# VH-VL binders against Prefoldin subunit 4 (PFD4): the designs that were tried, part 25

Target 1, 129 residues: Prefoldin subunit 4 (PFD4), of Arabidopsis thaliana (Mouse-ear cress) (q9m4b5)
Amino acid sequence: MQQQGSKSGSEMEVTWEDQQNINIFSRLNNRVHDLDDDIKSAKEKCENLEDAGNELILADEEMVRFQIGEVFAHVPRDDVETKIEEMKEATCKSLEKLEQEKESIVTQMAALKKVLYAKFKDSINLEED
Below, E stands for the ipSAE of ESMFold2; O stands for the ipSAE of OpenDDE; V2 stands for 0.75 times the mean of E and O plus 0.25 times the DockQ between their complexes.

## First folded at step 11 (VH-VL; framework fv_ifinatamab)

Design k6 (from j6 with heavy chain S106A, light chain S31Y; at its last fold request DockQ between E and O 0.66; V2 from the best seeds 0.00; counts 0 for: pae E 2.5 > 2)
Fold by ESMFold2, look of step 12:
Structure k6 (fold): chain C 129 residues (1-129), chain A 120 residues (1-120), chain B 106 residues (1-106)
Amino acid sequence: as target 1 above (129 residues)
Amino acid sequence: QVQLVQSGAEVKKPGSSVKVSCKASGGTFSRYVMHWVRQAPGQGLEWMGYIIPIWGRAKYNEKFKGRVTITADESTSTAYMELSSLRSEDTAVYYCARESGDSYGAFDYWGQGTLVTVSS
Amino acid sequence: EIVLTQSPATLSLSPGERATLSCRASSSVNYMHWYQQKPGQAPRPLIYDASNRATGIPARFSGSGSGTDFTLTISSLEPEDFAVYYCQQYSYWPPTFGQGTKVEIK
């Protein structure tokens, strides 16, 4: 809580505010990594849904054998097209939310980097390889 | 072993509605299309509609449009068929039938049937 | 809508005889399915995709055909085979059934 000088060779004093900023940065960094994974998964899902929709356009059949997990269903093509569009819309909303959260966190991390590098310079590394 | 168990027989007056249940056991429910088929006394089989439980989407025979509602409850593995504005010609045995997941649109499991009698 | 017409309407035979049941579709279908229904019971799957026996169906039941003409054959009737038989398609919306062929004891 309070600043204490170190006799054992500390080059600088880490204040309570400094400790809080480091902790916040660490939590935000972990969240960004989780968000990156979630964003990657959402993008892959959206890409797969686009591909499925394009395959329906190329197929000129009225009925589609559509796979739901391990089960095939006979479904009118229009109903499958509607379902794919619903899933794309939901995935796009989720992706947009994730990207907005990431943008906010990256902005907060940039501000913290500015403060922490101004004080600690070479003694801290906040950059990712 | 997949089993479909339907609710018991019902006697209804004209103008009322009936809701028949179909509980699935012994397999996954939500991914299989569930159909409803009825059979009037001495008659053949008449398809009424279906639901895809995991999609929450039902589709109906044009003959019954506006009178039939098919729903599903994934948590209880139960499908429901409600027929409204009942008439005497709606007297029939009502079946649920599961669409096969691998047999090209066959119905592989059938409920035992529910007799609905519509009389004054 | 695909109309399925079964013939004959009634087939009167004795145990041990061969039964041949026909189902004709109003337009070509890719898959035809067959069901057996005994009095007071739900339909029982027999044959799917024209010729594949459903689980637990004895070898005396066989199916054949393609396009518009399909056949169910019972090679040697057993007492338990006297029932009504329905064909069904879902190659096209909506699913439809034939009107049935009653196989009865002579």
Scores: ipSAE 0.507, ipTM 0.795, lowest interface PAE 1.5, mean pLDDT 88
Fold by OpenDDE, look of step 11:
Structure k6 (fold): chain C 129 residues (1-129), chain A 120 residues (1-120), chain B 106 residues (1-106)
Amino acid sequence: as target 1 above (129 residues)
Amino acid sequence: QVQLVQSGAEVKKPGSSVKVSCKASGGTFSRYVMHWVRQAPGQGLEWMGYIIPIWGRAKYNEKFKGRVTITADESTSTAYMELSSLRSEDTAVYYCARESGDSYGAFDYWGQGTLVTVSS
Amino acid sequence: EIVLTQSPATLSLSPGERATLSCRASSSVNYMHWYQQKPGQAPRPLIYDASNRATGIPARFSGSGSGTDFTLTISSLEPEDFAVYYCQQYSYWPPTFGQGTKVEIK
């Protein structure tokens, strides 16, 4: 008489709280992707401004032809230099804020992962491919 | 078509200030450098200064020794030129002129001019 | 600053004649512009960058020159061409104008 031990697989019940945590994680994950794009864009802008500044330093002209949107204007070199520096500063500050936000979100996500994996173990996958 | 419309003629006493306006229409305002040029009666053209509205940055002819202030309101597409400590020699027609966006510093559009008369 | 000297001060000609106006810069400039001003009117652009006619400017107007010497030519004067002409540079700070040449009817 082989007693077939009924492995009562205790189906772990997903609670409302669990679902909320999953939803929050999903939202945060999406935000991180958005931030990654924004950070990349900001970095690129910063680099472009740096390059522009360097190019300007090498220029010998007193008056510089500078593009403002679709318009070219004659601008004194010093004004252009000042503007580039202002733009760089603003861009760098913005970049810092974006990076800080990302860091905060990543920290929150890590906490959520810990909680969710503790409960669901291999039944949930929160890792990005 | 781009138009620059200036405020009306002014009569001022010596030592007072005058503020002339220049409203732009028919095109983008913020990205074009706006210049001010004056012309005394029977005389030539004298450059006074400019503003880059989008930058909020102005520069002036040093001849005016800080008496000139040029500002811009992007919301109304209007540039202003204020001249303080007026003298009789400041009697002139004052023009706003837009710098061309593709002609290497030329002024492509001009206001109709504002006569400022300084008399005791 | 760059000083622009125009010559002659006054040019008296008849309709149909050729007008030649000179603008000399105190130093070499990269760009020279010309304006026309009629009595009681604002200046209007005539020539950009030494030789390019502004929009709406008749073919009888032409510009030439480089460095320090620039010329505005009206091949055949029309009655409406009698005006004052100014050259202007903006290669160096600040922008400056010539004193003007008056083209008047003889």
Scores: ipSAE 0.707, ipTM 0.879, lowest interface PAE 0.7, mean pLDDT 94
ESMFold2, look of step 11: ipSAE 0.485; ipTM 0.769
ESMFold2 (binder alone), look of step 11: mean pLDDT 92; pTM 0.946
ESMFold2 (binder alone), look of step 12: mean pLDDT 92; pTM 0.944
OpenDDE, look of step 12: ipSAE 0.695; ipTM 0.869
ESMFold2, look of step 13: ipSAE 0.476; ipTM 0.778
ESMFold2 (binder alone), look of step 13: mean pLDDT 93; pTM 0.946
OpenDDE, look of step 13: ipSAE 0.698; ipTM 0.873
ESMFold2, fold request of step 14: ipSAE 0.394, 0.323, 0.380; ipTM 0.740, 0.706, 0.723
ESMFold2 (binder alone), fold request of step 14: mean pLDDT 93, 93, 93; pTM 0.948, 0.948, 0.949
OpenDDE, fold request of step 14: ipSAE 0.705, 0.706, 0.696; ipTM 0.878, 0.889, 0.872
ESMFold2, look of step 14: ipSAE 0.459; ipTM 0.772
ESMFold2 (binder alone), look of step 14: mean pLDDT 92; pTM 0.946
OpenDDE, look of step 14: ipSAE 0.696; ipTM 0.872

## First folded at step 12 (VH-VL; framework fv_ifinatamab)

Design m1 (from k6 with heavy chain S103T; at its last look DockQ between E and O 0.64; V2 from the best seeds 0.55)
Fold by OpenDDE, look of step 12:
Structure m1 (fold): chain C 129 residues (1-129), chain A 120 residues (1-120), chain B 106 residues (1-106)
Amino acid sequence: as target 1 above (129 residues)
Amino acid sequence: QVQLVQSGAEVKKPGSSVKVSCKASGGTFSRYVMHWVRQAPGQGLEWMGYIIPIWGRAKYNEKFKGRVTITADESTSTAYMELSSLRSEDTAVYYCARESGDTYGAFDYWGQGTLVTVSS
Amino acid sequence: EIVLTQSPATLSLSPGERATLSCRASSSVNYMHWYQQKPGQAPRPLIYDASNRATGIPARFSGSGSGTDFTLTISSLEPEDFAVYYCQQYSYWPPTFGQGTKVEIK
C-alpha cells in the first residue's frame, strides 16, 4: 500500500476511522496472502493423497510398502486405505475452511476499498501490484 | 545412533497386568513402526503387535485375544505394551523392535528386552 | 499365517567350517530376513531381503533364496558366530518367525 500523498491543496483530513480502515485492509491483505499459500499447500496435499490412493488401487499385495507423511513402512493395505481416506477428509475440510475464510476476507476488503476510495480517490492505492 | 531402551524386569501375579515401556532415541520416532516381540525361556520369537505412533494405530496378534494394548507417546518417543490377565505362560522376555521402511519390513533396532515373570 | 520352518534345529560344527541354514515358507514370500541371537542378548539383524547384509555384518554371512526356500550361509564359522538364527517374513500378515536354528560348537 503506497500512500502517494499528492499535495493537491485540499488537505483531505485523515480521520482516526480512516486510519483504522487502512490498517484493517492491510492486515486482511496480508492474511489473504497467507491463505493463498495455505490453500496451495492443502491442494498439493490433497493431490498427493489422491495419487497415493491411486497407487494403492494398483497394488495387489496384502501388505503394502507405503510412505504416507513421515511414515514409510509395511502395513496392511486396508489400513493404508483407511488412513488415506481419513487424511483426505481432513485435508478437504481444512481446504474448505481456508477457502471460506479467504472469501470472507476478500468480501471485507472489497467493502473497505469502496469506503476508502470514496474518500481518498486517487490519493490512495489499494491495488496489488 | 538409534537406541531403544526398555523398562526394567517385572514380577507379576497371575491375573494382573504389566506395562512395559520402550524409549527411542537417536532417530525420528514418528517415522517408524514399533513392534513388540516376546520370547519365552528357551523358546523362539513371537510377534505380538505393532503401533504406528504418528497414526495412533495399533494392530495385534490375534493369539492374545485382546489382552495386549500397544500405545505410543510421540512427545517422549516412547512406546508401551500392556499385557493383561497374565498367565504363567506369559513369562518371557519382551522386546520392542523398530521397523524401518528401508529394510523391507525387517526390524533394524531392538530393545534390550524386559523380563516379565508371572508367578503365584 | 505364513509358517516358517527352519532346518536343521541344531547344527553342530567346528570353527572354520561352513554352515548352511535353511528356512522354508509355507507360501511364497517376497521378503525374508535373518536375525542372530546370542545368549542373554536381543536379536540383531543379519540379512535383509534374502541377501542384503545388515550394517556391520561380516562378509562371511550371506543369504540367498526366493519364493519358499531361503538359505543363510556362513562360509567359515568364527567363535562369535555360535548362536541361534531366526528367519522372519513380513510379506503377509501377520509377521512371523521361524523356530530358529542353533549353531553350536562341536
Scores: ipSAE 0.576, ipTM 0.821, lowest interface PAE 1.0, mean pLDDT 93
Fold by ESMFold2, look of step 12:
Structure m1 (fold): chain C 129 residues (1-129), chain A 120 residues (1-120), chain B 106 residues (1-106)
Amino acid sequence: as target 1 above (129 residues)
Amino acid sequence: QVQLVQSGAEVKKPGSSVKVSCKASGGTFSRYVMHWVRQAPGQGLEWMGYIIPIWGRAKYNEKFKGRVTITADESTSTAYMELSSLRSEDTAVYYCARESGDTYGAFDYWGQGTLVTVSS
Amino acid sequence: EIVLTQSPATLSLSPGERATLSCRASSSVNYMHWYQQKPGQAPRPLIYDASNRATGIPARFSGSGSGTDFTLTISSLEPEDFAVYYCQQYSYWPPTFGQGTKVEIK
């Protein structure tokens, strides 16, 4: 987000409430960008966990050599499958919360855009390229 | 250097429970599978079960029919094995043993053993 | 469950002699490990994966074999080698041990 040009002192005065609304919009915009990164990471993790679970089913081996950090463990496939499903459920639940937060913020930003554009017209730019 | 130190010897009555501790030092605890193995007097080694501490997930030898519970406390680097409904044939030395992280299912470090005697 | 059968049960030998210990699996296994246990002590790793000596194990200990038949050899027995030896697998659930071979002084 950028503000275009200089403010006209004789035409409009930026009030304390206007400054609050602009600051809120900027914080929300930054939060949306952080959420987009977090959502992308969570989606990738959820997909990777799903793929890992499917590969275990296809492997048909009773025991798997599973990497936990830098350590390999010799564990039954069923135990690894259970752990992967638990991790997938937790990650997908977190993803749902992130997406709902983003939806709420986008709605609030839309309302702020309406108020700020109505008052400042062409003297601000709240759009991204 | 990795070391596993177990709790001291215990004498128990039939029908009671025993909980043996195994504290790891000198290395990472949470990512290594910890096994429990027992040895009755004059007998061989019998595997009881394991835990993966960072997952909090244990698995057991079915011979014990649910009498064994294995847990871990990552904050103290300590694994526990509890054996319930004790019988005289449960008299044994109980070992914790760490699974090697670079050999296929070998046990590289062993605790000193805990003698549990079950007698009337 | 994989049953490991060790033979002989007892091997009575003198220092300097060669010891040959056998471990037979009920089905083929990919990895066989060996441990030494002295009276009153915990088992000690000797051989990983059939033939690889554990850290600090002297060269007189060697292992061989694959499939169902595995061998531990002590080329020249020393006084500290009189102990019980166990084979162990975890190629398949659950981990299992052989019943042990006791190497004792004649």
Scores: ipSAE 0.466, ipTM 0.784, lowest interface PAE 1.8, mean pLDDT 88
ESMFold2 (binder alone), look of step 12: mean pLDDT 92; pTM 0.944

Design m2 (from k6 with heavy chain S100P; at its last look DockQ between E and O 0.63; V2 from the best seeds 0.00; counts 0 for: pae E 6.0 > 2)
Fold by OpenDDE, look of step 12:
Formats: sequence, structure tokens, C-alpha cells
Structure m2 (fold): chain C 129 residues (1-129), chain A 120 residues (1-120), chain B 106 residues (1-106)
Amino acid sequence: as target 1 above (129 residues)
Amino acid sequence: QVQLVQSGAEVKKPGSSVKVSCKASGGTFSRYVMHWVRQAPGQGLEWMGYIIPIWGRAKYNEKFKGRVTITADESTSTAYMELSSLRSEDTAVYYCAREPGDSYGAFDYWGQGTLVTVSS
Amino acid sequence: EIVLTQSPATLSLSPGERATLSCRASSSVNYMHWYQQKPGQAPRPLIYDASNRATGIPARFSGSGSGTDFTLTISSLEPEDFAVYYCQQYSYWPPTFGQGTKVEIK
């Protein structure tokens, strides 16, 4: 967020409320970036679990060797299957929450943009480069 | 160096329960499966069950008919084996044994063993 | 469950002699492991996956076999090799051990 203070003659008085809105917007913007990273990570995990599941389907052995997370385990196939499903469910739920949070924040940011641009016009830039 | 250190010897009465601990050091506890194996005096090795600590999942030998409970505490890198409804035939040395994922089901490190004596 | 039968139950030999221990599985297994146990001690790994020596195991120890028949060989017995040896499978649930072969001094 670059405040280009164009000194045009009408010194628009920045109110405390204005400053708060700018600060909130900045915080929300940062959070969106964090969420983007988290969402990306969650998606990747989901994909990895799907791939692991697919690999498991191809296995015909009773005992299987699988790496899930930090564990490299030699265990019954059924146990691995169950674990993969549990992890998928958890990951998907987490992903959904992250996406919902992002959507909520984006909506809030849009509202703040409207308010701030209405007041400051070209004297404020809230767009991401 | 990886070490598994078990709790001390126990003397128990029939019908009681015993809980043996196995503390792991020198490695990443969460990456391995911990097994429990017992050995009656002068007898062979008998597999009891295992736990995958990070998954919180345990599986047991059906021979024990639900008398065995294996748990793990990741924060302390400690596995536990509890055997209930003790009988004289449960008198044995109990071992914890680690299974690394690359051993094809072999146990690479063993605890020193815990003697559990069940007597009236 | 897979039953592992070891033979002989007891092997009486002198230092310097060759020891051959057998482990037979009731069904074909993919992996067979061997352990050594000395009196008053915990078992220690000896051979992984039929033929791979564990860390620190002398070259005189070797494993072979596939399917249902596996063999542990000690080419020349040392005094410290007199112990009980167990085979173990974990190709099928549950993991199982052989009954053990005792190698004793003649």
C-alpha cells in the first residue's frame, strides 16, 4: 500500500476512522496472502493423499509399505486405507475453512476499498501490484 | 544412538493389571512403529501388538482377546503396554521393539526387557 | 497366521565349524528376518530380508532363501555365536516368529 500523498491544495483531512480502515485493510490483505499459501499447501496435501490412495488401490498385498506424512510404515493395507481417508477428510475440511475465511476477508476488503476510494480517490492505492 | 529403555520388573497377582513403559531416545519417535513382544521363561518370542504413535493407532494379536492395550505419548517418546486380567502364564519378559519403515517388517532396536511375574 | 518352523531345535557344534539353520514358512513369504538372542539379553537383528546383514554383523553370518525355505549360515562359529536364533516374517498379518534354534557348544 503506497500512500502517494499528492499535495494537491485540498488537504483531505485523514480522520482516525480513515486510518483505522487503512490499517484494517492492510491486515486483511496480509492475511489473504497467508491464506493463499495455506490453501496452496492444503491442496497439495490433498493431492498427495489422493495419489497415495490410488497407489494403494493398485497394491494387492496384505501388508504394504507406505509413507504418510512423517511415517514410513509397514502395515496392513486396510489400516493405511483408513488412515488416508481420515487424512483426506481432515484436509478437505481444513481447506474449506480456509477458503471460506478468504472469501470473507475478500468481501471485507472490497467494502473497505469502496469507502476508502470514495474519500481519497486517486490519493490512495489499494491495489496489489 | 537409538535406545529403548523399559520400566523395571513387576510382580503381580492373578487378575491384576500391569503397565510397562518403553522410552525411546536417539531418534524420531514419531517416524516408527513400536511393537511389543514377550518371551516366557525358556520359550520363544511371541508378538503382542504394535502402535503407530503419530497415527494413534494400535493393533493387537487376537490371542490376547482384548487384554492388551498399547498406547504412546509422543511428547515423551514413550510407548506403553498394559496387560489386564493377568494369569500365571503371562509370566514373561516383555520387550518393546522398533520397526523402521525401511526394514521390511524387521525390528532394529529392542528394549532391555521387563520381567513380569504373575504369582499368587 | 504364517507358521515358521525352525530346524534343528538344537545344533551342537564346536568352534570353527559351519552352522546351517533352517526356517520353513507354512506359506510363501516375501521377507524373512533373523535375530540372535543370547542368554539374559534381548534379541538383536542379524539378517534383514533373507540376506542382508544388519549393521555390525560379521561377514561369517549369511542368509539365503525365498518363498517358504530360508537358511541362516554361520561359516565358522565363534565362541560368541552360541545363542538362540529366531526367524521372523511380517509379510502377512500378524507378524510371527519361529520357535528358535539353539546353537550350543559341543
Scores: ipSAE 0.590, ipTM 0.823, lowest interface PAE 0.9, mean pLDDT 93
Fold by ESMFold2, look of step 12:
Structure m2 (fold): chain C 129 residues (1-129), chain A 120 residues (1-120), chain B 106 residues (1-106)
Amino acid sequence: as target 1 above (129 residues)
Amino acid sequence: QVQLVQSGAEVKKPGSSVKVSCKASGGTFSRYVMHWVRQAPGQGLEWMGYIIPIWGRAKYNEKFKGRVTITADESTSTAYMELSSLRSEDTAVYYCAREPGDSYGAFDYWGQGTLVTVSS
Amino acid sequence: EIVLTQSPATLSLSPGERATLSCRASSSVNYMHWYQQKPGQAPRPLIYDASNRATGIPARFSGSGSGTDFTLTISSLEPEDFAVYYCQQYSYWPPTFGQGTKVEIK
């Protein structure tokens, strides 16, 4: 429900719609910041899994010691290779979804910037990372 | 102290199936590889397969031609082995056994065994 | 598959004597393990990785060997040592066991 807090359509007055747009922008900006952290972590995990897979290729043993949680186990190489590939696929899929969400949010923020800057010009600052 | 307790003895007809349980206590169930080994009367030990509970991944001895299914239920710390299309040659004691990571494939704790008898 | 062949099939000895059990692999393996099994009981770990005694195993049990030839030695047999002994490998898929050596009293 819209509440009357200022005149509608005045660029000198803040309307309920304007306040909602500002709140939405702030929430999206916070989400982008969280997404950037998640993307960085996922990229690092993907790199670590790629390195682990490459180390396994260089090993010349059928059975390997592999960490399962807090304990190591003597596991067939093929099983570890399969598990590493599964983890890489899941991480890459997660990365793709995170990047897509970020792109969508940045697009929404750009649209809100246009509307808010058109109305308030220099009296508002939306240029935070 | 780690303990593996198996379900009780079973008598089965040829062509049926049996499901043996192995409940673990005194350790972290999901962080160890659980193996199944059988021993026919008067015979040696025969490896059947394993499961890595945290991965949900099982692997089997090809001798059993897909008749074995090994599963785990983490909420009850229990592993299961199901053997289908039973034959008289499947009469044996079935053991579960745990593999610790620093043993290079040795099994440190064994269940008490479950006798499965297949006869007409 | 790696076939493990144990010798002798039966070892008839008196208490106090030295027992030497052999396990030969069909091809070289990196790790060999030993178990003791008494009638009506599950196997009991004795030796892992050729020479390391499992927890609670008395010093009279020792293991040695490498490649294809491994031995289990019981330096002075006690009455509770009369049992069947199995070797086991998991250096290669699948895990396999030897057929057993029965150590019996005579």
Scores: ipSAE 0.050, ipTM 0.647, lowest interface PAE 6.0, mean pLDDT 85
ESMFold2 (binder alone), look of step 12: mean pLDDT 91; pTM 0.931

Design m3 (at its last look DockQ between E and O 0.74; V2 from the best seeds 0.00; counts 0 for: pae E 2.4 > 2)
Fold by ESMFold2, look of step 12:
Structure m3 (fold): chain C 129 residues (1-129), chain A 119 residues (1-119), chain B 106 residues (1-106)
Amino acid sequence: as target 1 above (129 residues)
Amino acid sequence: QVQLVQSGAEVKKPGSSVKVSCKASGGTFSRYVMHWVRQAPGQGLEWMGYIIPIWGRAKYNEKFKGRVTITADESTSTAYMELSSLRSEDTAVYYCARESGSYGAFDYWGQGTLVTVSS
Amino acid sequence: EIVLTQSPATLSLSPGERATLSCRASSSVNYMHWYQQKPGQAPRPLIYDASNRATGIPARFSGSGSGTDFTLTISSLEPEDFAVYYCQQYSYWPPTFGQGTKVEIK
């Protein structure tokens, strides 16, 4: 037969819902950091593709040596211009989607901050340092 | 070492089509431009077209005016050349050849596929 | 497109002799390549970019030239050198080949 013991409470009780909100905020914050990296990479790629396209347009040559992965290929300029434009459009669409996702997540994080700060006040810090 | 192995010889009737395969081994396939070149009996070399497998983009000698289709399957490292509306003058050995990746030379060639068009 | 004209059409020579093969382009090209083809075989790379020997090609093969005029030289013919030789350019689209020079035993 088992003997029952006493329990000790805490100053502020964290409910299951509170813990879920904190966990969600943490996951969203990590996602924002991943998105920031992805957005930076996409912007850099778009700038590099635009620069490559501009240099190609300024060139007089009918044929170009274009790098494909680890090798160069002899490719007509028109084909390279078409490919660069395709890559720019794809990157721009991807960047738009990444920025839309970030905006949505930041909005969700702001709503969670409002709820969590209202309940826990100065017992919690949800700000980036 | 890079090897290009082509499909076997074929005998065709005029008006039909033929599809020749070229399987690459011993090297990277997708980043290299693959060319197709044919040689009629006792004649010189005639360029037909190419494909850039990773781009899925092919370009053709205008002489063939849409009778040639060049494709690639990256998963099997295989390029294909299909020639339609065959004529007796299409009798030739068909080669695949890999572009060298720097100077536009063809550094590896398949063994050739004889296609004979005869009524 | 760039037309490559090879001359002579046929060289009849004996082993030990020097062979000189010419390739003339209809317009100036940046790169010229050479191939050897024996009966029943695919072309074999010999020279790329006018003067560089492909891997495994013996020193008796040399190339020279620039612009519109290019030369393949075989300093001392061996029995295995009797074949057809083609020049090829891809400085301009489309790639083109010369019509070939046959080097045959006298």
Scores: ipSAE 0.412, ipTM 0.730, lowest interface PAE 2.4, mean pLDDT 88
Fold by OpenDDE, look of step 12:
Formats: structure tokens, C-alpha cells, sequence
Structure m3 (fold): chain C 129 residues (1-129), chain A 119 residues (1-119), chain B 106 residues (1-106)
């Protein structure tokens, strides 16, 4: 009579709190992905503005034909330079904020991971493939 | 068709201020540079300044020594030119003119606003 | 600033005659524009960038020139062409106008 040891697989009860943590983690994870895209876009914009500024510095013309949306305008070089710098500054500040937000979220996610893995161990996977 | 419609004639005393409006219709406003040009009676054209509405940036002819303020309201597609400390020499027809963007020429003009400065 | 000098100050001609107006810049400019102004009216664009007629401008109007010397030509004057003509540059800050040439009926 081989006593089949009933491996009472203690089905770890998922509590309401656990579910909330999982949901929060999921939301944060999605936000990180959005932030990654936004950060990438902001970086690209910053780089483009820097390049534009550099090109303008090399330009010998007093008046510059500058594209404003779909329309060109004749603007003094100095004014265009100022505008580019303002845009660059604004973009860089925005980028910094995005990066800070991402860092904060990543920190929060790490804390949640710790809690969730402590409870669920190998029964939960919070890692991105 | 693009139209620029300016406010009516003004009679002002020396030392006072005048504000002329220029409303644009029939096209985009924010992206086009709006210029102001004046013409004294029997005289030529004198450039005063411009505004880039989308930038909220204006630049002026230094001759006016800070007496000119050009603003724009994008919501109403209206540009404004305010001239302070008026003198008799400021008696002129004031024009708004839109820059074409292609050549730096002014392709559309308002009908003009006569400002008379008299004691 | 760039000074634009127009000549002659006044041009007296009869209908059907050829009008030649000159505009000289104090320095070489990339673009020169021409405007027509009739009495009691706002200026209207005539020629863009030395030689391009504005929309609605008759073929009798033509522009030429480069550098410092520009010319507006009216091949055959019509009664409605008697007006003041201004050249304008915006290659350099600030934009400037010539003093104008008055084309009047002889």
C-alpha cells in the first residue's frame, strides 16, 4: 500500500492586495514602454535641434529662410538661433522629466517585483521577454 | 482668398497711443509673418516691424525706439500694432502686410488705417 | 541697412509708351521685389525675386536684374499703370523700400 503522499499543492490564494499589486505592476510596465518611446522621440528631437543650431552657426547669411510648419519665413539668423535654443532647452527639460518619471516607475516596479516574487516565486513571471 | 481687414481711421493727440488691428481671413494666420508698414502723406513706405504669431515673437525697426508693440491673437487671426507717444510725424496710413514666405515679399496687404496726430 | 535708390523720381509718359524704372541697392541683394501703389490704395505685389510676376499681373510688366541693379519694365503703358512703384529688399535686416518712382501721364 504505497501511501501516495497527497502533495497538497497549497494553491497559494491570490488576495485582493496581490491582484492590485499585479495590476499596478502591469500599468507601470505599460507606462515604461510609453516613456521609452517618448524618450526616444525627445532625444531625436533634441539631436535634430542641436544639428540645426550648428548648421545655422555655420551659415553666413544674415537672413534665413526658416520653415514654420508648412510655411517658410524670412527671419534674421539671430532670431532663428534664439528660437532653436529655446526649443532645445524646452525639449531637453522635457526629456529630463521623462527620464525622471521612468526612473521613478522602474523603482516602483522593482519594489513590486520583490513583493510579488516573495509570495508567488516561480508561479509568476514579471520579466519582459 | 486671403484678406486682411484693418480697423478704422484714428485721430489722436500728441503723447497718446493708438492701436490698429488687422484681421486675416481666407487662410492660415499663425504660420505667416505679419508685417507693419506705414506711409506718411506723400511719402514712401517705411517698415515698422513684424510678428511671427506662432512664436509670439515680434521684431521692430529701431527707429521707433521701443514705441511700437506688435501682438497677435491666433484665436481671432488678428494682428495688432500699438504706437505710443504719438507725434505729429506719426501721421500716416498704417498697413499690415503678410509675408509670402517664398521670397520675403509681402503678398497681401490690408486696406490701410489712417492715423492722424493733431493737437 | 540696405539703401534702395530708385530712378527716376518721376517718369512722365503717354499711354502706349515703354516705361523703364531702375532700383539700385547699396549692396548686393538676393531678392528684389516690386510693388505698385495707386492713389488711395494699398501697395500690391507686382514682381517677386527680380523677375517673377505676381498673380494677376499682366504680361506687359517685367522685371530683370541681379546684384545691385534691378529694372522694372512696362512694355506698353495702360491708363491704369500710372501709379507709384516701389522696390523692396528683404535679403538683409531690416527690410527696406526704395523711395518710389511715380509714373505719371504726360
Amino acid sequence: as target 1 above (129 residues)
Amino acid sequence: QVQLVQSGAEVKKPGSSVKVSCKASGGTFSRYVMHWVRQAPGQGLEWMGYIIPIWGRAKYNEKFKGRVTITADESTSTAYMELSSLRSEDTAVYYCARESGSYGAFDYWGQGTLVTVSS
Amino acid sequence: EIVLTQSPATLSLSPGERATLSCRASSSVNYMHWYQQKPGQAPRPLIYDASNRATGIPARFSGSGSGTDFTLTISSLEPEDFAVYYCQQYSYWPPTFGQGTKVEIK
Scores: ipSAE 0.667, ipTM 0.853, lowest interface PAE 0.8, mean pLDDT 94
ESMFold2 (binder alone), look of step 12: mean pLDDT 92; pTM 0.941

